VHH binders against q96fz2. Designs and how they scored, part 62

Target 1, 269 residues: q96fz2
Amino acid sequence: CGRTSCHLPRDVLTRACAYQDRRGQQRLPEWRDPDKYCPSYNKSPQSNSPVLLSRLHFEKDADSSERIIAPMRWGLVPSWFKESDPSKLQFNTTNCRSDTVMEKRSFKVPLGKGRRCVVLADGFYEWQRCQGTNQRQPYFIYFPQIKTEKSGSIGAADSPENWEKVWDNWRLLTMAGIFDCWEPPEGGDVLYSYTIITVDSCKGLSDIHHRMPAILDGEEAVSKWLDFGEVSTQEALKLIHPTENITFHAVSSVVNNSRNNTPECLAPV

## First folded at step 5 (VHH)

Design u36 (framework vhh_8pnl_2)
Fold by ESMFold2-Fast, scan of step 5:
Structure u36 (fold): chain B 269 residues (1-269), chain A 120 residues (1-120)
Amino acid sequence: as target 1 above (269 residues)
Amino acid sequence: QGQLVESGGGLVQPGGSLRLSCADAGFTFSDYDMAWYRQAPGKERELVARIYSGGSTNYADFVKGRFTISRDNAKSTLYLQMNSLKPEDTAMYYCAKGYTWSYGSPFDYWGQGTRVTVSA
């Protein structure tokens, strides 16, 4: 909800996002501001993360099924925000609750404009509360992975040495997001920023945390969420629900400090 | 495109001033970002100044302090006030309209252009 890993080099990340447009043509998403992408094992709010969005947001008459990949600031800055420093926002827009998304102006307005995006990550982190202590146990949560070409999916029980080999064919976590565009009152470039929609945790995650991101499981769900030219807000919101198709494992406290950016952040312990 | 109509170009001497106007016959002028581009003979088209729907502005380094972009949403008109004109400013000037362009994508709508010549 509030911490992710997105460490793949730009070229590997781009290939992991290969898709088919409406006409069945195989494509890679086109980058906007690729130099702003900073891989990290430990991404926090206010940093930039890569998102997918429809090409139609940038080009009139573009095929709405074609995809752009762009870094956006994590923490939605509403278009109506009047202060000059977006880090001074009085309320937290890192996440957006699915049950109130149509009631809150900050989210309802951009959603009505079709400003849906898919937030990309290796996976996300959550901290399990422990009884009778201030200590929390962090977990790395991600899609089930295929271990090898002919083997079963990679699991939490696999040895650490096996994890070094999986990144070339890693299935990225695809989370439903909403973005907005904010014009600085004192001039400068428009800021693109996003929020991650959250839902109640699935049964498998309920012992770790009571909320989870709305995960878009598979290309059909991803395509429908992005395609604001063909899929209405009402239809897209039907894709927002908990999913059981996730796995996790405990990680070390190294991840607790957002400045730590090493593979140890997500290594099994 | 017939929707955007530029005017105000002409011949001026170095150090002179011109005010360009761009009238939009469309219904949604206030929702769009607007820009002025220019193209000198034998050169690529280049961004001169941009004004966002919210009023924020952005200028090319070669015109900072000399040119001012502004808009009048009630009149659906974009302006470029050009002061201290130089021979290097000689070009065809184009009005452009589109949605937010932080990523450098080209604008959706273009006018036919208005010619500015700066010559002694």
Scores: ipSAE 0.000, ipTM 0.149, lowest interface PAE 16.1, mean pLDDT 83

Design u37 (framework vhh_8pnl_2)
Fold by ESMFold2-Fast, scan of step 5:
Structure u37 (fold): chain B 269 residues (1-269), chain A 120 residues (1-120)
Amino acid sequence: as target 1 above (269 residues)
Amino acid sequence: QGQLVESGGGLVQPGGSLRLSCADAGFTFSDYDMAWYRQAPGKERELVARIYSGGSTNYADFVKGRFTISRDNAKSTLYLQMNSLKPEDTAMYYCAKGYTYSYGSPFDYWGQGTRVTVSA
């Protein structure tokens, strides 16, 4: 997973993240640095994306089931990185393989500190290698969506009017992430950055790509992944596996250029 | 609980030394990042030194080489060893405790402060 869409306005995104805490109270996540949230149909590594994390990361004695939403840099910069420019990091930390997460120091250490987050997106993009050509076909991949008042789930065959209305009740994709905190050696603001955990593709996606993000399907999985105060690293890792509860449709080559940021990036072709 | 209690401040002559202590009555001291801040009359509060839960340290340029921050996790206590004190070091010194991943401030808990005066 190397490209996502997260275009919802801040207020719509916040409502889409409504949840219940351990006491059963309905809540919206509290924002940190909301001005750093930049909606886009075409988010690439090194840009900021919104993530959910436990309030206990910020406040002693906070209920670990309460959630913060914050923009973080995509591409984990380890806390031990000593150079002044994080773009000088010599290896790619956009994704973290589930099978080696406990072997890689860059991921094992923050994971051991409970630095688990849920990465939010409308969906993600993946490029299918076309067997007869050197061209790749891009796909937009997302949770099945429920139509508000008409029959069935929204799909590629639906009218543009149905697609415009769906965003008000869009079910956000919730991907398992690990974050870390880096203090610039010369001083300045702490940088919060994340990686997306990846797993083998499910059967439904195997013809598009051999890997997929570790998707947390439903509030129980999301709550357990975030709640580092009650759920150990070993228990949380049991949530990391492929899911079949996913859908997709082909999109145009407009998405290929990460500078393109329009609804055309995810529109069905 | 998370109340921080500073001690060790006082009046000292230029070139002298003081050791400040900050006792944490709460639990999980070893999991937190700790810092010393100071505030001189009429000035903003400024970071003096920081020590992360893992033991790494950072110092403001104006104290580098003169001050040493350390922690004793078994005693839940933070220290600041101040050597070669200057009149410019005169301030209220505050202990702070928090997590580095706090966006506004990495520190959620503050002590009441201990006064350091450097004068002949």
Scores: ipSAE 0.000, ipTM 0.130, lowest interface PAE 16.4, mean pLDDT 83

Design u38 (framework vhh_8pnl_2)
Fold by ESMFold2-Fast, scan of step 5:
Structure u38 (fold): chain B 269 residues (1-269), chain A 120 residues (1-120)
Amino acid sequence: as target 1 above (269 residues)
Amino acid sequence: QGQLVESGGGLVQPGGSLRLSCADAGFTFSDYDMAWYRQAPGKERELVARIYSGGSTNYADFVKGRFTISRDNAKSTLYLQMNSLKPEDTAMYYCAKGYTRSYGSPFDYWGQGTRVTVSA
């Protein structure tokens, strides 16, 4: 996973992340650095994306079930990185394979510190290799969405007008991530950066791409992944597996250029 | 609660030096980001210097080259070495501690402050 859409305005995104803490209290996540959130239909590595993480990462003695939402750089920069330019590591840390996460120091160390986060997106993009041509077909991949006035999921067969209205009640994609904190050697602001854990594709996505992000399907999975105060690394890793509860539709080549940031990027062809 | 205790403030002449200390009676000092803030009479509280748990530092432009922030994790103590003091540095100086690593993020724990007066 190397391209996502996360275009909701900050207030809409915040409401979409409403949750219950361990005591059953309804809450909205508290923002850190909200001014760094940049909505886009076409997010690439090195850009900032909103993630959820436990409040306990920021406040000693905080309830570990309470959530912060913060923009983080996509492309994990390990805390031990000694060079001044973090962009040099982008290709090694955009994704983290689930099968080798405990073997790679860059991921094992922050994971051992409980630095788990949930990466938020409208959905993600993948490019299918087409038989008989060198061109690839892009797809937008997302959770099944409930239609507001009738049962069923929105899909490619629905009118463009119906797609315009879908964002009012959009269910955000929740991907398992690992983050780290890097202190620049020359001083300056600490950098928060993340990687998305990847697994083998589910049966439904196997014809599009052989890998998929580790999707946390539902609030129980999201809560357990975030709650590093109560859920050990070993227990949390049991949540990392392919998910069949996913849907997709083909999109136009407009999305291919990461500079294109319009609704056409995810609209059905 | 009085967990962070500042000391070392006083009256000095312009051009003088002072070393502020902040003792943390709590546990796990080495895991926290620490900072010095100051508040002059009738003005807003402002960040002077930050030191992250890993040792990296940030300074406000108005103290760069004159002040040095440092920490001693074995003693659970934060320091601010202030050189070439100016009348404009006159303020109450506060120690802050947080379980955060981002510049501009709020600090969770604050001391009572120590007063620095720079005048003839």
Scores: ipSAE 0.000, ipTM 0.224, lowest interface PAE 13.7, mean pLDDT 84

Design u39 (framework vhh_8pnl_2)
Fold by ESMFold2-Fast, scan of step 5:
Structure u39 (fold): chain B 269 residues (1-269), chain A 120 residues (1-120)
Amino acid sequence: as target 1 above (269 residues)
Amino acid sequence: QGQLVESGGGLVQPGGSLRLSCADAGFTFSDYDMAWYRQAPGKERELVARIYSGGSTNYADFVKGRFTISRDNAKSTLYLQMNSLKPEDTAMYYCAKGYTLRYGSPFDYWGQGTRVTVSA
């Protein structure tokens, strides 16, 4: 997973993340650094994406089931990194393989500190290798969406011209992430950055790509992954596995250039 | 209104059992998260049990080990098996249907409720 869409305006995104805390109280996640959130149909590594994490990471006496939403840099910079420029990190931390997460110091250490987050996206993109050519077919991959008669005409939501109408009540993709906090040696603001955990692709995606992000399917999985105050690392890692509850459609080559940031990036072709 | 229809409530003695049912006449039952809530006289509505579209369940501490939530996607029906009932379980029980990461209430649809009274 190296390209996502997360284009909802901040207020719409916040409402899409409505949740219940441990006591059954309905809540919206509270923002940190909302000015750093930049909506885009075409997000690449090193850009900021919104993540959910436990309020307990920021407030010592907080209920660990309460959620913060914050933009974080995609590409984990370990807390022990000693150089002044994060781009000088010698290894790629965009993704973290589930099978080696406890072997790699960059990931094992923040996991031990409970630094689990849920990475939010409209969906993600993958490029299918075409036989007999170096050309690849891009696909937009996302949770199955609930079809409602509230949208008016049956089939309007499936029309390319009316694709934007499906954003009402869109179910955001919720991917398991690990984050870390890096303090620049020369001073400045703490950098929060994340990696997406990856697993073997499910049967439904195997013809598109051999890997997929670890998707947390449903609020129970999301809650347990975030709640580092009550759920141990060992228990949380049991949530990391392929899922078949996913859908996709082919998109145009417009998405190939990460500078293109238009609805055409995810529209069906 | 009328999309979710609860049934199975009634009067039972302490230690008794009841099974509540919630029939959904709407579309795509299998794609939604489902829950049972209750509201006792003079109290706020509280979550009793939730079952996610993927099948995982969550229970309030005060019903763990006594109540079991389940769903039958083929019949578009949600169930709550209530065992070892206590006077404190006396309430109106509501069926809820929704998607927890969507705008607004975590549950978009509610039934009219079914009354459970636990009394000698």
Scores: ipSAE 0.000, ipTM 0.128, lowest interface PAE 17.5, mean pLDDT 83

Design u4 (framework vhh_8pnl_2)
Fold by ESMFold2-Fast, scan of step 5:
Structure u4 (fold): chain B 269 residues (1-269), chain A 120 residues (1-120)
Amino acid sequence: as target 1 above (269 residues)
Amino acid sequence: QGQLVESGGGLVQPGGSLRLSCADAGFTFSDYHMAWYRQAPGKERELVARIYSGGSTNYADFVKGRFTISRDNAKSTLYLQMNSLKPEDTAMYYCAKGYTLSYGSPFDYWGQGTRVTVSA
């Protein structure tokens, strides 16, 4: 997973993240650095994406079931990185393989500190290799969505003309991530950055790509992944597996260029 | 459940030295960024020095070369070594700790302060 869409306006995104805390109270996640959130239909590594994480990471005695939403850099910069420019990191930390997460220092150390987050997206993109050609077919991959009357009668879920109405009730893709905090050696702002955990593709995606992000399907899985105060690393890792509860459709080659940031990137073709 | 407790303040003549300590009875000292702030009577509180969880330091221009911030994670204690003290260093000195997304972010925890007076 190397390309996503996360285009919802901040207020719509926040409402899409409504949740219940441990006491059953309905809540919206509280923002940190909301001005750093940059909606886009075509997000690549090194850009910022919104993640959910436990309030306990920021407040010593906070209820660990309460959630913060914050933009973080895609591409984990380990806390031990010694150079001044994190873009010069030689290691690819865009994704973290589930099978080696406890073997790699860059990931096992923040994971041991409970630095688990849920990476939010409209969905993600993958490119299917076509035999006998160097061309690849891009697909937009996302949770199955519930069609509603307000989405329109002309096949709104399949129609680019009415996609704007579909987004009001969109079920965001929730991917398991690990984050870390990096301090510039010469001082300055602490950098929060994340990696997406990857697993083998499910049967439904195997013809498109051999890997997929570890998707947390439903609020129970999301809550357990985030709640590092009550859920151990060992128990949280049991949530990391392929899921069959996903859908997809082919999209145009417009998405291939990460500079293209329009609804055409995810529109069905 | 933790309080920041500052100590080491006192009266000193210009050119003298003091070492301030801040003991953190709280949770996970090593994961926090720590800072010293000061506030003179009738003035705004200002940052004196910061030490990040990784050990990097940052100083206000008016104390560079005179003050040194350090930490002992095993003892959960923050220090400020103050040399070549001037009358304008007279203030209440506060220990602070927090997780920050930017340099200017407010800290979650503050100590009660320790008084430093520099006079002839």
Scores: ipSAE 0.000, ipTM 0.130, lowest interface PAE 17.2, mean pLDDT 83

Design u40 (framework vhh_8pnl_2)
Fold by ESMFold2-Fast, scan of step 5:
Structure u40 (fold): chain B 269 residues (1-269), chain A 120 residues (1-120)
Amino acid sequence: as target 1 above (269 residues)
Amino acid sequence: QGQLVESGGGLVQPGGSLRLSCADAGFTFSDYDMAWYRQAPGKERELVARIYSGGSTNYADFVKGRFTISRDNAKSTLYLQMNSLKPEDTAMYYCAKGYTLKYGSPFDYWGQGTRVTVSA
């Protein structure tokens, strides 16, 4: 997983993340650094994406079931990184393999600190290798959406009015992430950065790509992954597995260039 | 859309029991989170119990140990078993259906309610 769409305006995204805390109180996640959120149909590594994480990471004695939403840099910079420029990190930390997560220092250390987050997206993109050529077919991959009178479906959204209805009730993709906090050696703001955990592709996606993000399907899985105060690392890792509850459609090559940030990036072809 | 139909409400004495049912005439019941809310005269609507699509449950503190929420996905039906009923449980009880991480309210579909009266 190396490209996503997360285009909802901040207020729409916030409401899409409405949740219930441990006491049954309905809440909206509280923002940290909301001005760093940049909606886009075409997000690449090193850009910021919104993630959910437990309030307990920021506030001593907070209820660990309460949620913060914060933009974080895609591409985990380990807390032990000693150089002044994060772009000089020798390792690609965009994704983290589930099978080796406890063997890699960059991921094992933040996991041990409970630094679990849920990465939010409209969906993600993958490029299918075509038999005998170097050209690839891009696909937009997302949760199955409920078709209602108001929301419609993405395949039927040929006009601006129909596109607005599609997003009204869009179920956001919720991917398991690990984050870390890096303090620049020369001083400056703490950098929060994340990686997406990856698993073997499910049968439904195997013809498109051999790997997929670890998707947390449903509120119970999301709550347990975030709640590092009550759910141990060992228990949380049981949530990391392929899912078949996913759908996709082919998109145009417009998405190939990460500078293109238009609805055409995810429109069916 | 008014596809949720509650039933099972009635008059009961303190300490009695009632079982509420909510039938969903729509499709994909198993994909939704379901909840019971209540509203007493002159008060705001409050959450009583919630059951997620995955089966986990949450309860308001004032009903813990007395009420049990459950679902039957094959029958597209939500239940609330109410034991040890108190006069303060008197309210209109509403069934709600929705997704937790959805634009706007997580509960977009509501039933018309069923009345529960606890009185000597």
Scores: ipSAE 0.000, ipTM 0.217, lowest interface PAE 15.0, mean pLDDT 84

Design u41 (framework vhh_8pnl_2)
Fold by ESMFold2-Fast, scan of step 5:
Structure u41 (fold): chain B 269 residues (1-269), chain A 120 residues (1-120)
Amino acid sequence: as target 1 above (269 residues)
Amino acid sequence: QGQLVESGGGLVQPGGSLRLSCADAGFTFSDYDMAWYRQAPGKERELVARIYSGGSTNYADFVKGRFTISRDNAKSTLYLQMNSLKPEDTAMYYCAKGYTLGYGSPFDYWGQGTRVTVSA
């Protein structure tokens, strides 16, 4: 997982993240740095994406079930990184393998501090190798969506006009992430950055790619992953596994160039 | 959680050296960022040196080249090696343990301090 779509306007994205705290109160996540949120159909590493995290990370005595939404840099910069330019990090921290997360210092340390987050996206892209050619077929991969009037999948809203209506009730993809906080050696604002945990592909995706993000399917999984005040690292890691509750469709090569940021990137072909 | 206990302070002549230690009785020392702060009489508490859980360090300009911060995770102990001490280094030195990271984020756990006096 190296490319995502997260194009919803801030207000639509916020409503899509409505949740219940542990007292059963309906809430919307509170924004930090909302001006740094940049909607895009084609997000690559080093860009900012919105993540959910526990309010307890920012307020020592906060209810750990309450959620903040904040833009973070994709590509985890460890707190111990000594260079002044994060792009000079020698390790690729775009993804973190679930099987070695407790062996890698870059990930083990923030996990020990409870720095779990949920990475939000409309969906993600993967490129399928085609036998006998150097061409790759891109696919947009996302949660199954519920149609309000016409029974069926996203295929019933595959025209551009119909797509706009689907977004009002779109179920966001919720991926398990780890974040860290890096303080620049020469001063400046703290950099919040994240990695997406990856697992082996489920059977449904095995023909497209051999790996997939660790998807947190449903509010119970999301709340347990975020609630570092009540859920230990060991218990939270039990949530990290492949899921079959996923769908996809082929998209055009327009998405290949990360500079292309249009609805055509995720439209079915 | 955990008890931070500083030691190693004392009276030393200008140009002398001292090594401060901070023992953490807690069970999660290696997961936290650690720092040394100091407070001179009538002044605000100021950061002297910080060491992240991963081992990288930051120093205040007024101690660069003279002080070295280090940690021993196996012993759950933080150190500050102070060389070429000056009268203006006279202060109460505090060990701090970070619960959260961030620019301007406060440290959640503090020791009681150890006194350093630099005088002829």
Scores: ipSAE 0.000, ipTM 0.122, lowest interface PAE 17.9, mean pLDDT 83

Design u42 (framework vhh_8pnl_2)
Fold by ESMFold2-Fast, scan of step 5:
Structure u42 (fold): chain B 269 residues (1-269), chain A 120 residues (1-120)
Amino acid sequence: as target 1 above (269 residues)
Amino acid sequence: QGQLVESGGGLVQPGGSLRLSCADAGFTFSDYDMAWYRQAPGKERELVARIYSGGSTNYADFVKGRFTISRDNAKSTLYLQMNSLKPEDTAMYYCAKGYTLSSGSPFDYWGQGTRVTVSA
């Protein structure tokens, strides 16, 4: 996972992240650096994306089940990085493989510090290789947008032609991430940056790409991943696995250029 | 945890200097934020200086210009150079190790402390 969409206005995004703390109190996540949030249909590595993380990371004795929402740089810069320019980091930290996360220092160390976050997106993009051509087919991949009744029945999602209406109640994709904090050696603001954990693709996505982000499906999984005060690293890692609860549709080549930031990037072809 | 061991405390006259050391027997020293705290008799423990894993430092106002915190990751050792010592600096000094994103975040590991006495 190297491209996402996260286009919701800040207030809509905040409401989409409503949650309950461990005592059952209904809450909205509190923002840090909200002015750094830049909505886009086409977010690439090195741009900022909103993530959820535990309030306990920022406040001594805070309830670890309470959530902060903050923009972080996509592409983890390890706390030990000694150069002044993060772009000089010699290895790609956009994604972190689940099978080697405890073996690579860049990820093992922040994970050991409880620096787990949930990366928010409308969905992500992947490019399918097509035999007989050098062209790749892009797909937009996201949670099923299924309307549920109070009786427990599941209704169908709105048609793609009514997408303008579906954003009001869009279920955000929630991906497992690891973040770190880097202090520039020459001075300046602390840089918060993250990586997305990746797993083997599920059966439903295997024809599109062989890897997928580790998706946290539902509030219980999200809560356990974020709550580093109550959930150990070993227990949290049990949440990291492929999921079949995902859907997709083909999109146009407009998305290929990361500079294109329009609704056409995710519109069905 | 018992792996943090402070040393270098002692009796010194006002205006004197001392250098405190804190040795970490663990192998992950470079990954942690480190701090020096102090506690005078009958008072609460207070932050003196903090050094982040990346090397940036913060100081309490009452020691700025007099104390310098530093770390040697190759030796897994934290230092506090204390100059121009005052009777008010008399306290037990503690080394702390932990994961912090702000000055309010908790430190998880503490040493047993080393005593500093400043008197004429």
Scores: ipSAE 0.000, ipTM 0.141, lowest interface PAE 16.4, mean pLDDT 83

Design u43 (framework vhh_8pnl_2)
Fold by ESMFold2-Fast, scan of step 5:
Structure u43 (fold): chain B 269 residues (1-269), chain A 120 residues (1-120)
Amino acid sequence: as target 1 above (269 residues)
Amino acid sequence: QGQLVESGGGLVQPGGSLRLSCADAGFTFSDYDMAWYRQAPGKERELVARIYSGGSTNYADFVKGRFTISRDNAKSTLYLQMNSLKPEDTAMYYCAKGYTLSRGSPFDYWGQGTRVTVSA
C-alpha cells in the first residue's frame, strides 16, 4: 500500500472516529497538531496522514484505552537516523512486511515499545497489471459501506448531491501501523512517522495485487491494537492477517499522478 | 533500582578532564537513544549531550567543543569525555535511555547519577 485517500474535513473525520473507552464512556479522540492535517483524495508516502494512538503514549498515568488522533509522516524514520533531513533515508519504510516485522530493527524496536497506531483512510489504491500492455488499471479499495435509501453507496452516487451524502456516514478504513519518534540532530520538533504493516492479499484481492495492508476490522481489533498498556506485542500481532471484508471498484487514470487531488480520483468508471 | 549505573565522577581542577561511563545491565542497549543530563542543587535538570542508536550526536551549546559523547554497543556502555572543565560544570550527571515521548521526560530510564565537582 502506497497510495490512499483521506479527504474528510477535520470535524467529519473526528466524528467518524467516535469510540468507547474501557469504562464504557462514549468519546471522540483528542487531536494533537490538528493544523497539520491535510485532507486529500490522493495521499502518497512522505505526506502526513491521521493516525489513532493510545493517550498513554503522551501521559504516563492515562487510561491506555483513551485515544489521541495525530497527523504523522508516512514513511517511518527510525530513532537512530543520523542525517538532518528525513527524506535522505535510503531504504523504503512506507510498508512493513508482517512476516519480517520482528527481524527488522527499524520496526522491532518501536513495536517492542508499544508504538502501535491505526492509520486512517477513506480507502487505498492499487494498480492491477493488464496483460499485453504497459498500462495498469487502478482500483479504489475500501470497507463495505452501509447502504440506506438516503445516502446509498459510491457505486450508486452518480450525482454531486448524492456524493455529499455518501461521506456523512462513511466507515473509515483502519490499517495497522507502527510509529516511531525521531529527534532532529540540531534540535527542533520531534518527528512522528509511521509505516503500514502488509500481509498476503486475500482471495478477493488476489487478481488485483499480491499484497494488502493489515486491516483491523471492527472496534475490538482496533482497541486491542492500540491498547499497548493491556495487550502485549505477541497478542497484538495475532490481529495481523488478511481480511476478506473489503470491496473495490475500478477508477480512472487521473489517480496515477499523485498531484491530482480531486473526487475524480476515487469515482467509479 | 535502575539498570543504568554511572561512574567516573570526582573532584578535578579547572581545566582538567574526566571520562564518565554508564553501564546498561539490560538487554538491547544498541536499540536505544542515550543521553547525559546534569543537575546542580537548586537548578533544573538540563540536557548535556545525546547520542542516537545509529551514532548521531547532539550537544548543548555550553559544552560544544569541550565534551564528546560516545557509545560501545558491544560493552553496552555510554561515555562522556569532558575536557576543559569549568566550575560551572559542577553537577550530578545522569545517564538516560529511551525515546522522546513522555511529557515529563524525553527518556524512559534514568541512572542514579555520578557527582562531578570542578574546584581549586
Scores: ipSAE 0.000, ipTM 0.152, lowest interface PAE 15.9, mean pLDDT 83

